VHH binders against B box and SPRY domain-containing protein (Bspry). Designs and how they scored, part 16

Target 1, 197 residues: B box and SPRY domain-containing protein (Bspry), of Mus musculus (Mouse) (q80yw5r259to455)
Amino acid sequence: SPLLTQLWAASVLGSLSGVEEVLIDERTVSPLLHLSEDRRTLTFIAKKSKVCSDEPERFDHWPNALAATAFQTGLHAWIVNVKHSCAYKVGVASDQLPRKGSGNDCRLGHNAFSWVFSRYDQEFCFSHNGYHEPLPLLRCPAQLGMLLDLQAGELVFYEPASGTVLHIHRASFPQVLFPVFAVADQLISIVRGPLAT
Below, E stands for the ipSAE of ESMFold2; O stands for the ipSAE of OpenDDE; V2 stands for 0.75 times the mean of E and O plus 0.25 times the DockQ between their complexes.

## First folded at step 11 (VHH; framework vhh_lunsekimig_d3)

Design y4 (from s39 with Y32N D99L I100K E102S W104Y T105D T106W Y112S; at its last look DockQ between E and O 0.82; V2 from the best seeds 0.76)
Fold by OpenDDE, look of step 11:
Structure y4 (fold): chain B 197 residues (1-197), chain A 123 residues (1-123)
Amino acid sequence: as target 1 above (197 residues)
Amino acid sequence: EVQLVESGGGVVQPGGSLRLSCAASGFTFSSNAMHWYRQAAGIERELIASIYSGGSTNYVDSVKGRFTISRDNSENTMYLQMNSLRAEDTGLYYCASRLKYSGYDWEYDFDSWGQGTLVTVSS
């Protein structure tokens, strides 16, 4: 029920004391991405950077990055500014997400270890394990909010400015999840601050 | 074989205008996102504009309001109209196609570049 979804979202948002501090793990950042000094902004770059260290944790093909913060229990909330990109993915991934390779194993939304909201041009979808659910959005969100309730097994994508719920995914999540990001056009940035409701 | 050929570069004074073209072949042009990059001397190449198959456009902040990216699918050609040019716009401008939409997600198509066209903004 759309009403139940809205009520649930309202209750969850009302219980939040604030947005968590989420920073990007520089060790995971793809050579196709530049990470800002404050570890909050990912910028897509023209060529693979040769400066990047070859660490086991680093994505080497897809323009992916993981947050340094692990979520294990409770309710978590973070916001990403996506207004500057027409091609991005945001969501969560387990630490089991493979990092090396060009296959679907490392491609967000195409494996069992990632759950992402995806934009390309005017197309939006939720992707997990190779299943893609179209989201018929009326407008492009400037910001995306994520709510993760590990106990309830719910991941919510919403537009912070309006409080509109864009998608709810229910699943048995693994015990440890990380915010995950991908961008293939310009940049996306993690927003610090209280939830705008 | 994928081919991208840039043209339209030249020398202009500050405040002037140029229109760049990119002729594409060897792939389904209409299905791919197309991009303009530029590289100033001693500076890393940067993505400055993108146009998608559905018509969405995106720009780096420094060119917003001054540059306009467009495409003609019937001619397999992408354009960059550059107005109010500044000295800092000087550089080699490259055309690229990297993203293809599969109907549900974006993926890398190829990583090909043209030879570039030189834009020099100088008094």
Scores: ipSAE 0.842, ipTM 0.930, lowest interface PAE 0.5, mean pLDDT 91
Fold by ESMFold2, look of step 11:
Structure y4 (fold): chain B 197 residues (1-197), chain A 123 residues (1-123)
Amino acid sequence: as target 1 above (197 residues)
Amino acid sequence: EVQLVESGGGVVQPGGSLRLSCAASGFTFSSNAMHWYRQAAGIERELIASIYSGGSTNYVDSVKGRFTISRDNSENTMYLQMNSLRAEDTGLYYCASRLKYSGYDWEYDFDSWGQGTLVTVSS
């Protein structure tokens, strides 16, 4: 329910302690992106890398990447530092997301396989299946939090610094979802999850 | 045919200023994000500044506060004003177009690059 999701989001968003360890799957990374050694930072690069294009999981046209972490049940949260980029997309995608080609099937938000919060310049949007919902944000977030509740079928985008909910999307999600990313300006970084002390 | 032509490079003393220009043709200039990259000898080409179709700018930390990117859509020209130049700014400066607004979000379709203009900062 929306009320339960809102209460759960408020309890998780008030602390970084619930944030998961999300790492990029290096096999999926577009040649337009450089992946850091700790597998958390994607940088949009000037020349396509010489990374082997034979990998079936690798995106070959759009500057996309998937996380290695699969979500099948329950509640999951992760945070992305987006401070340096004016052109990106972050969200979730199903395993069915195609990897090859310049078509909409691989373009995040333009197909039934991906659900993303996107930025271009000062424009923000939630996109799924070719439908774009403008998000008139009052300010540009430096960090973007995602909360996925697979039982309730809700995906929440929030700002960790203020706890403000930016968008909630409710849907019948596929049984398996992965965090998904695209970068077309500078870089974005997955925020490290909490460490046991 | 997309064409990008840089100009305004030269030799300048440390602490000096230089203005680069990029003349663009063969595409709808006002709809595209435009970029400046630089390349020192033996180093990979690095992004230094971007200007978006709506006029917003984005800089890497090493040039922020010293360099200013701007555009004049009526002349299909992008500029880079470079102040407080340092020896480390020496290199070949390229303009590029890599990204456009597609009416819903951003589109990546092709990369276009100029041939570069040389900036040398030395006594």
Scores: ipSAE 0.635, ipTM 0.832, lowest interface PAE 1.2, mean pLDDT 86
ESMFold2 (binder alone), look of step 11: mean pLDDT 82; pTM 0.798

Design y5 (from s39 with D99I I100K Y101S E102S T105D T106F Y112S; at its last look DockQ between E and O 0.74; V2 from the best seeds 0.74)
Fold by OpenDDE, look of step 11:
Structure y5 (fold): chain B 197 residues (1-197), chain A 123 residues (1-123)
Amino acid sequence: as target 1 above (197 residues)
Amino acid sequence: EVQLVESGGGVVQPGGSLRLSCAASGFTFSSYAMHWYRQAAGIERELIASIYSGGSTNYVDSVKGRFTISRDNSENTMYLQMNSLRAEDTGLYYCASRIKSSGWDFEYDFDSWGQGTLVTVSS
């Protein structure tokens, strides 16, 4: 796989040169989340006490957020620091992902519009369309890398520090995808990368 | 009925220690994550520590190295050992649980809360 080759190359070189700058779209951020000023860190908030604008694109129930940048073609890579969370989801979602409601329609990994790596406590899984594949990880990753090859139809989750591939998902992805995030205890942060053109 | 009752709060000097307890009833305690929140005057409630059913723990940065969350499933009780207390630790401490949490995922809006226990750190 070309994607795997690139992953190994990146791991061997220890280079983040291929990592894209991903920022959170503040319009999508759930009222259960606080977004940092630099638009990279999502922090879980205990209650929906935050007065948020009623944006059509804003998640209103689940602690979700979308990136501002859409992926339509090519190879994409980004990294999320997850060492400060025991309850998170990271991956990709299509623009068809509903934003409003408490149902599975908006719940990451429980609908046809999201593909996510999920942690809850000691449990790790890949989730899509209500199917949850357990991932028997030996240790908790501090960072998660995502590689998305839209042409090849591959989504790879890996541990950047070791270069270990944690999961590969192959599918016919929709034309437009966004990095997607959820956190339900402390915080997760997108690792800074070069500005994507 | 789900019930959470906090205890152990009090007045301590800076550098002192307290141990908070949360007694839980009305649900299968061992199956769910438990959390400590606190609310200082004029500040929003913040999540400071979590302990999951599988033993994972998490802390807010300001309490790391000073606070320890633990649980005794046989007693349906969660604890917060607070050492090296500071003035900024003053606040009402709440016990909470997401009762609809699953082993692999969680429900976000279904938290149960206690009435809280007051912790005052002052010289």
Scores: ipSAE 0.851, ipTM 0.929, lowest interface PAE 0.5, mean pLDDT 91
Fold by ESMFold2, look of step 11:
Structure y5 (fold): chain B 197 residues (1-197), chain A 123 residues (1-123)
Amino acid sequence: as target 1 above (197 residues)
Amino acid sequence: EVQLVESGGGVVQPGGSLRLSCAASGFTFSSYAMHWYRQAAGIERELIASIYSGGSTNYVDSVKGRFTISRDNSENTMYLQMNSLRAEDTGLYYCASRIKSSGWDFEYDFDSWGQGTLVTVSS
């Protein structure tokens, strides 16, 4: 129920120190993106990277990347700093997300393999399988928190600074999900987890 | 044919101002995000400012408060007003169009670049 979900989200958000170490898988990074040495920052670059586009895991058209961290069971949280970008997507994808081509199968939110919170210009949206739900946010968030509960089948997007829940999506997720990213303006950065060194 | 033509570069003293223009043709200008990039000698091009069809603007920290990007969709022209210029602002300034609005989302279908206009901030 909506009330029960609100109480659950408020309880989970009171434990903001529970974020996980998430690092980007360099093998997946689009040539349109530069990955920082600490594997946390994706930058949309002027000149395509010299990375090999024919590697099977690498996205070759859309400016996407996947994390190396796989989620199979339980409750997981991670935070992305988005304050520098007017064009990005963050969320989760299954390992079946195709990597090659300019079609919707690789375009985050436009296929059955990806679930994303997105910003473009002044528009915020949650997207999955070609269905796009506008999110009428009053302010551009500086950070986006993701909370994935694989037992409850819930993906929550929230603003860490305020604890505000921005969106909750309920679904029967596939068994294995990876954090997924796209950026087409400046950069986004994964916030370090508390156990990182 | 898609074309982007920059103009307005020149030599100015530190603290001075310049206004750059980018004339666009060959595509539906109002549907695209527009960008200014800067290239200093020996360095890769860096994004400095973006303006979106819905009016969002974005600046890198080094130019915030000093540079203002704007666009006139009826004239297919983007501008960069540069105030309080510093020596490190010297470089070749490029106009670019790289992503198209798809309503709530972006499409990536071409990268188009101008030839650049030179800005020199003379000590």
Scores: ipSAE 0.639, ipTM 0.853, lowest interface PAE 1.6, mean pLDDT 86
ESMFold2 (binder alone), look of step 11: mean pLDDT 81; pTM 0.790

Design y6 (from s39 with Y32N D99T E102S W104Y T105D T106W E107T Y112S; at its last look DockQ between E and O 0.72; V2 from the best seeds 0.00; counts 0 for: unsure alone 60.4 < 65, grease 24.8 > 24.2)
Fold by ESMFold2, look of step 11:
Structure y6 (fold): chain B 197 residues (1-197), chain A 123 residues (1-123)
Amino acid sequence: as target 1 above (197 residues)
Amino acid sequence: EVQLVESGGGVVQPGGSLRLSCAASGFTFSSNAMHWYRQAAGIERELIASIYSGGSTNYVDSVKGRFTISRDNSENTMYLQMNSLRAEDTGLYYCASRTIYSGYDWTYDFDSWGQGTLVTVSS
């Protein structure tokens, strides 16, 4: 039920403790993206940047970036302002995610190393390991919240304004996970939520 | 061979209107997101409007409410109706196709650009 779902989301979010600060790791940022000075905003740009291509951690084909903070244990939450973009992916990736090449191994959601909520136009999807689950949302979220419980093996996507749970993925996450992003339209911005940490 | 050809640029007075067109060929137009970019002197090329195959539109704040992007898939043509033009709208206007929806996901399969059409707003 919608009411029960909202109560569950509010209860879980209200019990959160300590959250690692989420900032983009500039060394990972694709040449297709511009990273803001505060390391929270990724903008899809017209021409590839001339950034040094020998950075081993930099994505060189897909418009991807990773956060600098890794999650290894516990419960974590972060929010992304997505209101300006009709083409993005947000979620988590393992430290094994390859950085170089045009193949599916670097394409978020198309490999075993990444778990993402994606948007294109009015289509929404959860993707992992080449399996794509369409999400028939009633409206386009302006903000997208993520809640990661590494002990329970649960990744939740929710809409902060309504408390609506958009998707829950349950899996074992034994490896180190990073917040991961892709942008192919305008920009997205990491925001600090008002939620307890 | 992918081709994008802009037209409709010209000189107008502040407050005036222009309608730009982008004729596309060499690909399945209806499957691609289409974009208008502009480049003013001394500034990097900036996105100003996008239209997706399903009809979603996006605008940057500086043109919202003044510019309208549209497409006619039967004519393989994208348009930009520009109203209430200001001096800062002066520049080269490019159409571009950069993404396509495929297999429940988008890809970056195209990076195709027109040659640009000049819009000059002067009094």
Scores: ipSAE 0.624, ipTM 0.842, lowest interface PAE 1.4, mean pLDDT 85
Fold by OpenDDE, look of step 11:
Structure y6 (fold): chain B 197 residues (1-197), chain A 123 residues (1-123)
Amino acid sequence: as target 1 above (197 residues)
Amino acid sequence: EVQLVESGGGVVQPGGSLRLSCAASGFTFSSNAMHWYRQAAGIERELIASIYSGGSTNYVDSVKGRFTISRDNSENTMYLQMNSLRAEDTGLYYCASRTIYSGYDWTYDFDSWGQGTLVTVSS
């Protein structure tokens, strides 16, 4: 796989040059989450914020948020710092993902529109369309890297520090995908990518 | 009915210690994640510590190295050992439980809360 080759090369060279700048779309941020000023950190607040605007794009029940960046073609890479959470989901979602409601249609990994790596306590899994594949990790990753190859139809989760591939998912992805996030304990933070010139 | 009762709050000097307790009933304590929140005057309530059924723990940075969350499933009680207390730790401390429906595909409902116990750190 070209994607795996690139991952290996990146890990060997210790290069993060391919990591993209990903920012959270504030319009999508659940009222259970606080978004940092730099649009990179999501903090769980447990109680719905009363000052949260009611926008069509905003998740209203689950502690979800979408990135502002849409991926439509090519190879994409981003990293999330997850060391401060024991309950999170990270991955990708299509723009078809419903935003309103408490059902599985809006719950990441429980619908056809999201593909996520999930942690809860000591349990790790990959989730898509209600199917959950346990991942027997030996240790909790401090950071999670995502590689998305839309042409090849591959989504790779890896640990950046070691270069260890944690999971590979192959599928025919929709034309447009967004990085997606959920956190229900403390916070997660997107690692800064190179600045656009 | 879910009930959470906090205790152990009080007045202490900076550098002092307190141990908070939360007695839980009305649900399967051992299967639920438990949390400590605090709310200072004029400030939004914040999550400061969590302990999961599998033993994972998590803390907000401001309390790391000073606070320790633990649980005794046989007594349905959660604890918060607070050392090296600071003035900024002053506030009402709440015990919370989160209804978790599944572990591997975790989902939750809103937290249940106790009435809180007051912690005052002042010289």
Scores: ipSAE 0.807, ipTM 0.907, lowest interface PAE 0.5, mean pLDDT 91
ESMFold2 (binder alone), look of step 11: mean pLDDT 75; pTM 0.744

## First folded at step 12 (VHH; framework vhh_lunsekimig_d3)

Design z1 (from y2 with T100K T107E; at its last look DockQ between E and O 0.78; V2 from the best seeds 0.75)
Fold by ESMFold2, look of step 12:
Structure z1 (fold): chain B 197 residues (1-197), chain A 123 residues (1-123)
Amino acid sequence: as target 1 above (197 residues)
Amino acid sequence: EVQLVESGGGVVQPGGSLRLSCAASGFTFSSNAMHWYRQAAGIERELIASIYSGGSTNYVDSVKGRFTISRDNSENTMYLQMNSLRAEDTGLYYCASRIKYSGHDWEYDFDSWGQGTLVTVSS
């Protein structure tokens, strides 16, 4: 079955023509994060920004952000450069993910609205709805690829440099999903897609 | 009361060395990631180095190979050994504790800072 899983991932990845253009939605960015001018880099900052706190879409406690790109059908892929951060989360969230408060409802992986690959130091985990599945990775990825197949109900995390599948999650996803991010160490950057010129 | 107290700052010539200390109290030191930040005049504080609760370390590129972060959990103290100092390293150095790991995931709900120790690199 591990061989069949690897062959499935290679087949799905090989049928994609490329990665998508994903940009951060500035309205969602936590005051703990700085968003670069090109909207691809999130940096965990020392001093909370002076962004407007009454923006309804902005996370106000957890260092989260959402992409502006919505996925509603089909196959989608994007890559995040994570080489500089030892504490992050990346994945997908529904539009119903709450924005305000210090509770688990806004904490990625601790609610029914978010599905994330998480790193702390040398420990990796896939988290959804308060369930945490440790991932025994032998090395820390420099880049993390995500492949979302909304028809098949699959979310794949892979390492682009090696083609290694790190985790596959199967679910009946909500109709609208956004790439979601959290950073609590240094920075992460969305890799520029080939369609962005 | 949570307290973080930096010490060891001073004036040093380019190429010299300096060792900073951060004494911590009022929390379970061994459960927290610890960080050094640097602030030059007119610039926002920037992360320099981190040491995680398991002892792994992370550095920004500008200090890799020159600075070494370490911790002694029995003394609740973090250190920064700074070698091959340059004028660009001048600034106020803060220790911080911002993240803890509670056995399932990291949390940002503990954000503590020291008052800083001044490092001046000049002739």
Scores: ipSAE 0.611, ipTM 0.823, lowest interface PAE 1.2, mean pLDDT 86
Fold by OpenDDE, look of step 12:
Structure z1 (fold): chain B 197 residues (1-197), chain A 123 residues (1-123)
Amino acid sequence: as target 1 above (197 residues)
Amino acid sequence: EVQLVESGGGVVQPGGSLRLSCAASGFTFSSNAMHWYRQAAGIERELIASIYSGGSTNYVDSVKGRFTISRDNSENTMYLQMNSLRAEDTGLYYCASRIKYSGHDWEYDFDSWGQGTLVTVSS
């Protein structure tokens, strides 16, 4: 029941001490993205930036970025403002995610190292290891909440405004996960606290 | 071969209007997202508007409420209606198709750029 899932989400979120401070690791940011000074906003740029340093951690082809924060244990929650983009991916990735190359190895949702909620136009899906599960959403979420329970092995995508659970993925996650992001249209931003739109 | 040809640029006064066109060929226009970019002198090229095959549109904040992106799939043409033009809108405007959708997932791809069309807003 959608109602039950909504109530569940609300209950779970209510028990959370708060949304974690998630910041983007500037070293990982693709040259196709601009990172805001506060390390919270990724903006798609028209041309690859030549000013980016060549770190081994940096994505070089796909418009990806990782958060600086590693999740190793416990329950984690963060929110991304996605209202300004019709093409984005958000979720988690392991530290095993390759950074260099144009192949599926680095493409979020197309490898074993990433689990992402994806939007393109009016199409939504959950992607992992090349499998894409359509999510028949009735409306486009302005914000996406992620809830990661490493102990339970659950990743939940929900709409913060309504508390509606959009998707639940259960898996044996690796020991270390990072919030991961991709955007190819305008920008997405990590939100501090719930509903800080 | 992918071809994109922008047109419709010109000189207008502040508050004026222009309608840009982008004629596309060499790919399945109707299935691809299309975008308008602009580049002002000394400034990096910026994505200003997008239109998707399903009709979704997206704009950079600076043009919201003033610019309207549209497309005619029968003509393989994308448009940008620009109203209430400002001096800061001056620049070279490009169209592009940089996001491909496979039916299951989207991907970013490098796109060829047209020559652009110049928009000059000045008193």
Scores: ipSAE 0.862, ipTM 0.940, lowest interface PAE 0.5, mean pLDDT 92
ESMFold2 (binder alone), look of step 12: mean pLDDT 81; pTM 0.787

Design z2 (from y2 with H35Y; at its last look DockQ between E and O 0.79; V2 from the best seeds 0.00; counts 0 for: pae E 2.1 > 2)
Fold by ESMFold2, look of step 12:
Structure z2 (fold): chain B 197 residues (1-197), chain A 123 residues (1-123)
Amino acid sequence: as target 1 above (197 residues)
Amino acid sequence: EVQLVESGGGVVQPGGSLRLSCAASGFTFSSNAMYWYRQAAGIERELIASIYSGGSTNYVDSVKGRFTISRDNSENTMYLQMNSLRAEDTGLYYCASRITYSGHDWTYDFDSWGQGTLVTVSS
């Protein structure tokens, strides 16, 4: 099964013309994060930014952000450069993910609305709905690729340089999903796809 | 009551060295990531290094190869060894603890800062 998974992932990646253009939705960005001008880099900052805390789409406690790109059907791929951060989460969230408060409803991986690959130190985990699956990676990836197949109900985390599959989650996903991010150390960056050159 | 106390700042010539310390109390030091931030005059406070109990360290490019972060969990202290200092390293250096790890996940449940220790690099 693991070998067949690797062959399947290689075939699916080979059928893509390129990774998609994913940009952060500035309206969602936590005051704990700075968003770069090109909307691809999230930096964990010392002092909360002077953003409107009453904006309904903005996370106000957790250092989260959503992409503006929404996925409703089909097969989607995007890549995040994570080499500069030892504490982050990346994955997908439904449009129903709450934005306000310090509770688990807004904490990625601790609710039914978010599915994330996370790092802290040398510990890696996949999390959804308060269930955490430790991932015993042999090395820290510099880039994380995500592949979402909404027809098959699969979310794949892989290493882009090698095509190595790091984790597969199978589920019945809600109809609308957005890439989602959290950063608590330095920064992460969405890799510019060939379509966005 | 959480307390973070920096020490070891001073005046050095370019190319010189300093070692900063951060003494911590009032929380479980070994469960927390520890950070060094720097603030130059007229500029916002910037992360320069972080360290985790499992030994991961992280640096911004401007200090990589010159600064070394370390920690001693038995003494609840964190250090920053600063070598090959440059004029642009001048600033107020802050110790911080911002995230805790338990149950296979990190959480943002407090945001604690020291008062800072001044480093001046001048000829």
Scores: ipSAE 0.814, ipTM 0.923, lowest interface PAE 0.8, mean pLDDT 88
Fold by OpenDDE, look of step 12:
Structure z2 (fold): chain B 197 residues (1-197), chain A 123 residues (1-123)
Amino acid sequence: as target 1 above (197 residues)
Amino acid sequence: EVQLVESGGGVVQPGGSLRLSCAASGFTFSSNAMYWYRQAAGIERELIASIYSGGSTNYVDSVKGRFTISRDNSENTMYLQMNSLRAEDTGLYYCASRITYSGHDWTYDFDSWGQGTLVTVSS
């Protein structure tokens, strides 16, 4: 029942100490992306930036970026403003996610190292290891919330405004996960946590 | 061979209007998202508008409410209606199709770009 899932989300959110401050690791940011000074906004750019340093951590093909801080234990929650993009991926990735190359190894949702909610046009899906589960959403979410319970092995995508759970993925996650992002149209922004305001 | 040809650029006064066209060939137009970029002098090329096969549209904030992207699949042509033009809208406008939807996910690769059409907004 949608109502039950919504109530569940509300209860979980109510138990959370708050939305965490998540910042993008500038070292990982694809040359196809511009990172804002505050390290919260990723903007898709027309061509690869020449100013990008050649760090081994940097994605070089796909418009990906990782958060600076890894999650290793506990319950984590963050929110991404996605209202300005019709093509994005958000979720989590392990530190095993390859950074270099144009193959599926680095393509979010197409490898064993990433779990992402994906939008493209009117299509939404959850993607992991090359499997794409369609999500028949009634409307496009303006914001996307993520709840990660590493102990329980659950990743929840929800719409913060309504508390509607959009998707729940259960898995044995690796010990170290990073929020991961991709955008190929305009921009997405991490919503500031209450402690950062 | 993918080919994109922009047209419709010109010189207009502030507050004026222009309609750009992008004629596409060499690929299945109707199934691909199309994009308008622009590049002002001394500034990097920026994505300003997107239109997807399913009808979704997206705009950069600076053009919202003033620009309208549309497409005619029967003519393999994408359009950009530009109203209330400003001096800062001056630049070379490009159409592109860099993102391809395949299956249940999208891919990104470099695509062929048109030569662009120049839009000059000047009093």
Scores: ipSAE 0.842, ipTM 0.927, lowest interface PAE 0.5, mean pLDDT 91
ESMFold2 (binder alone), look of step 12: mean pLDDT 82; pTM 0.796
ESMFold2, look of step 13: ipSAE 0.468; ipTM 0.769
ESMFold2 (binder alone), look of step 13: mean pLDDT 82; pTM 0.791
OpenDDE, look of step 13: ipSAE 0.836; ipTM 0.925

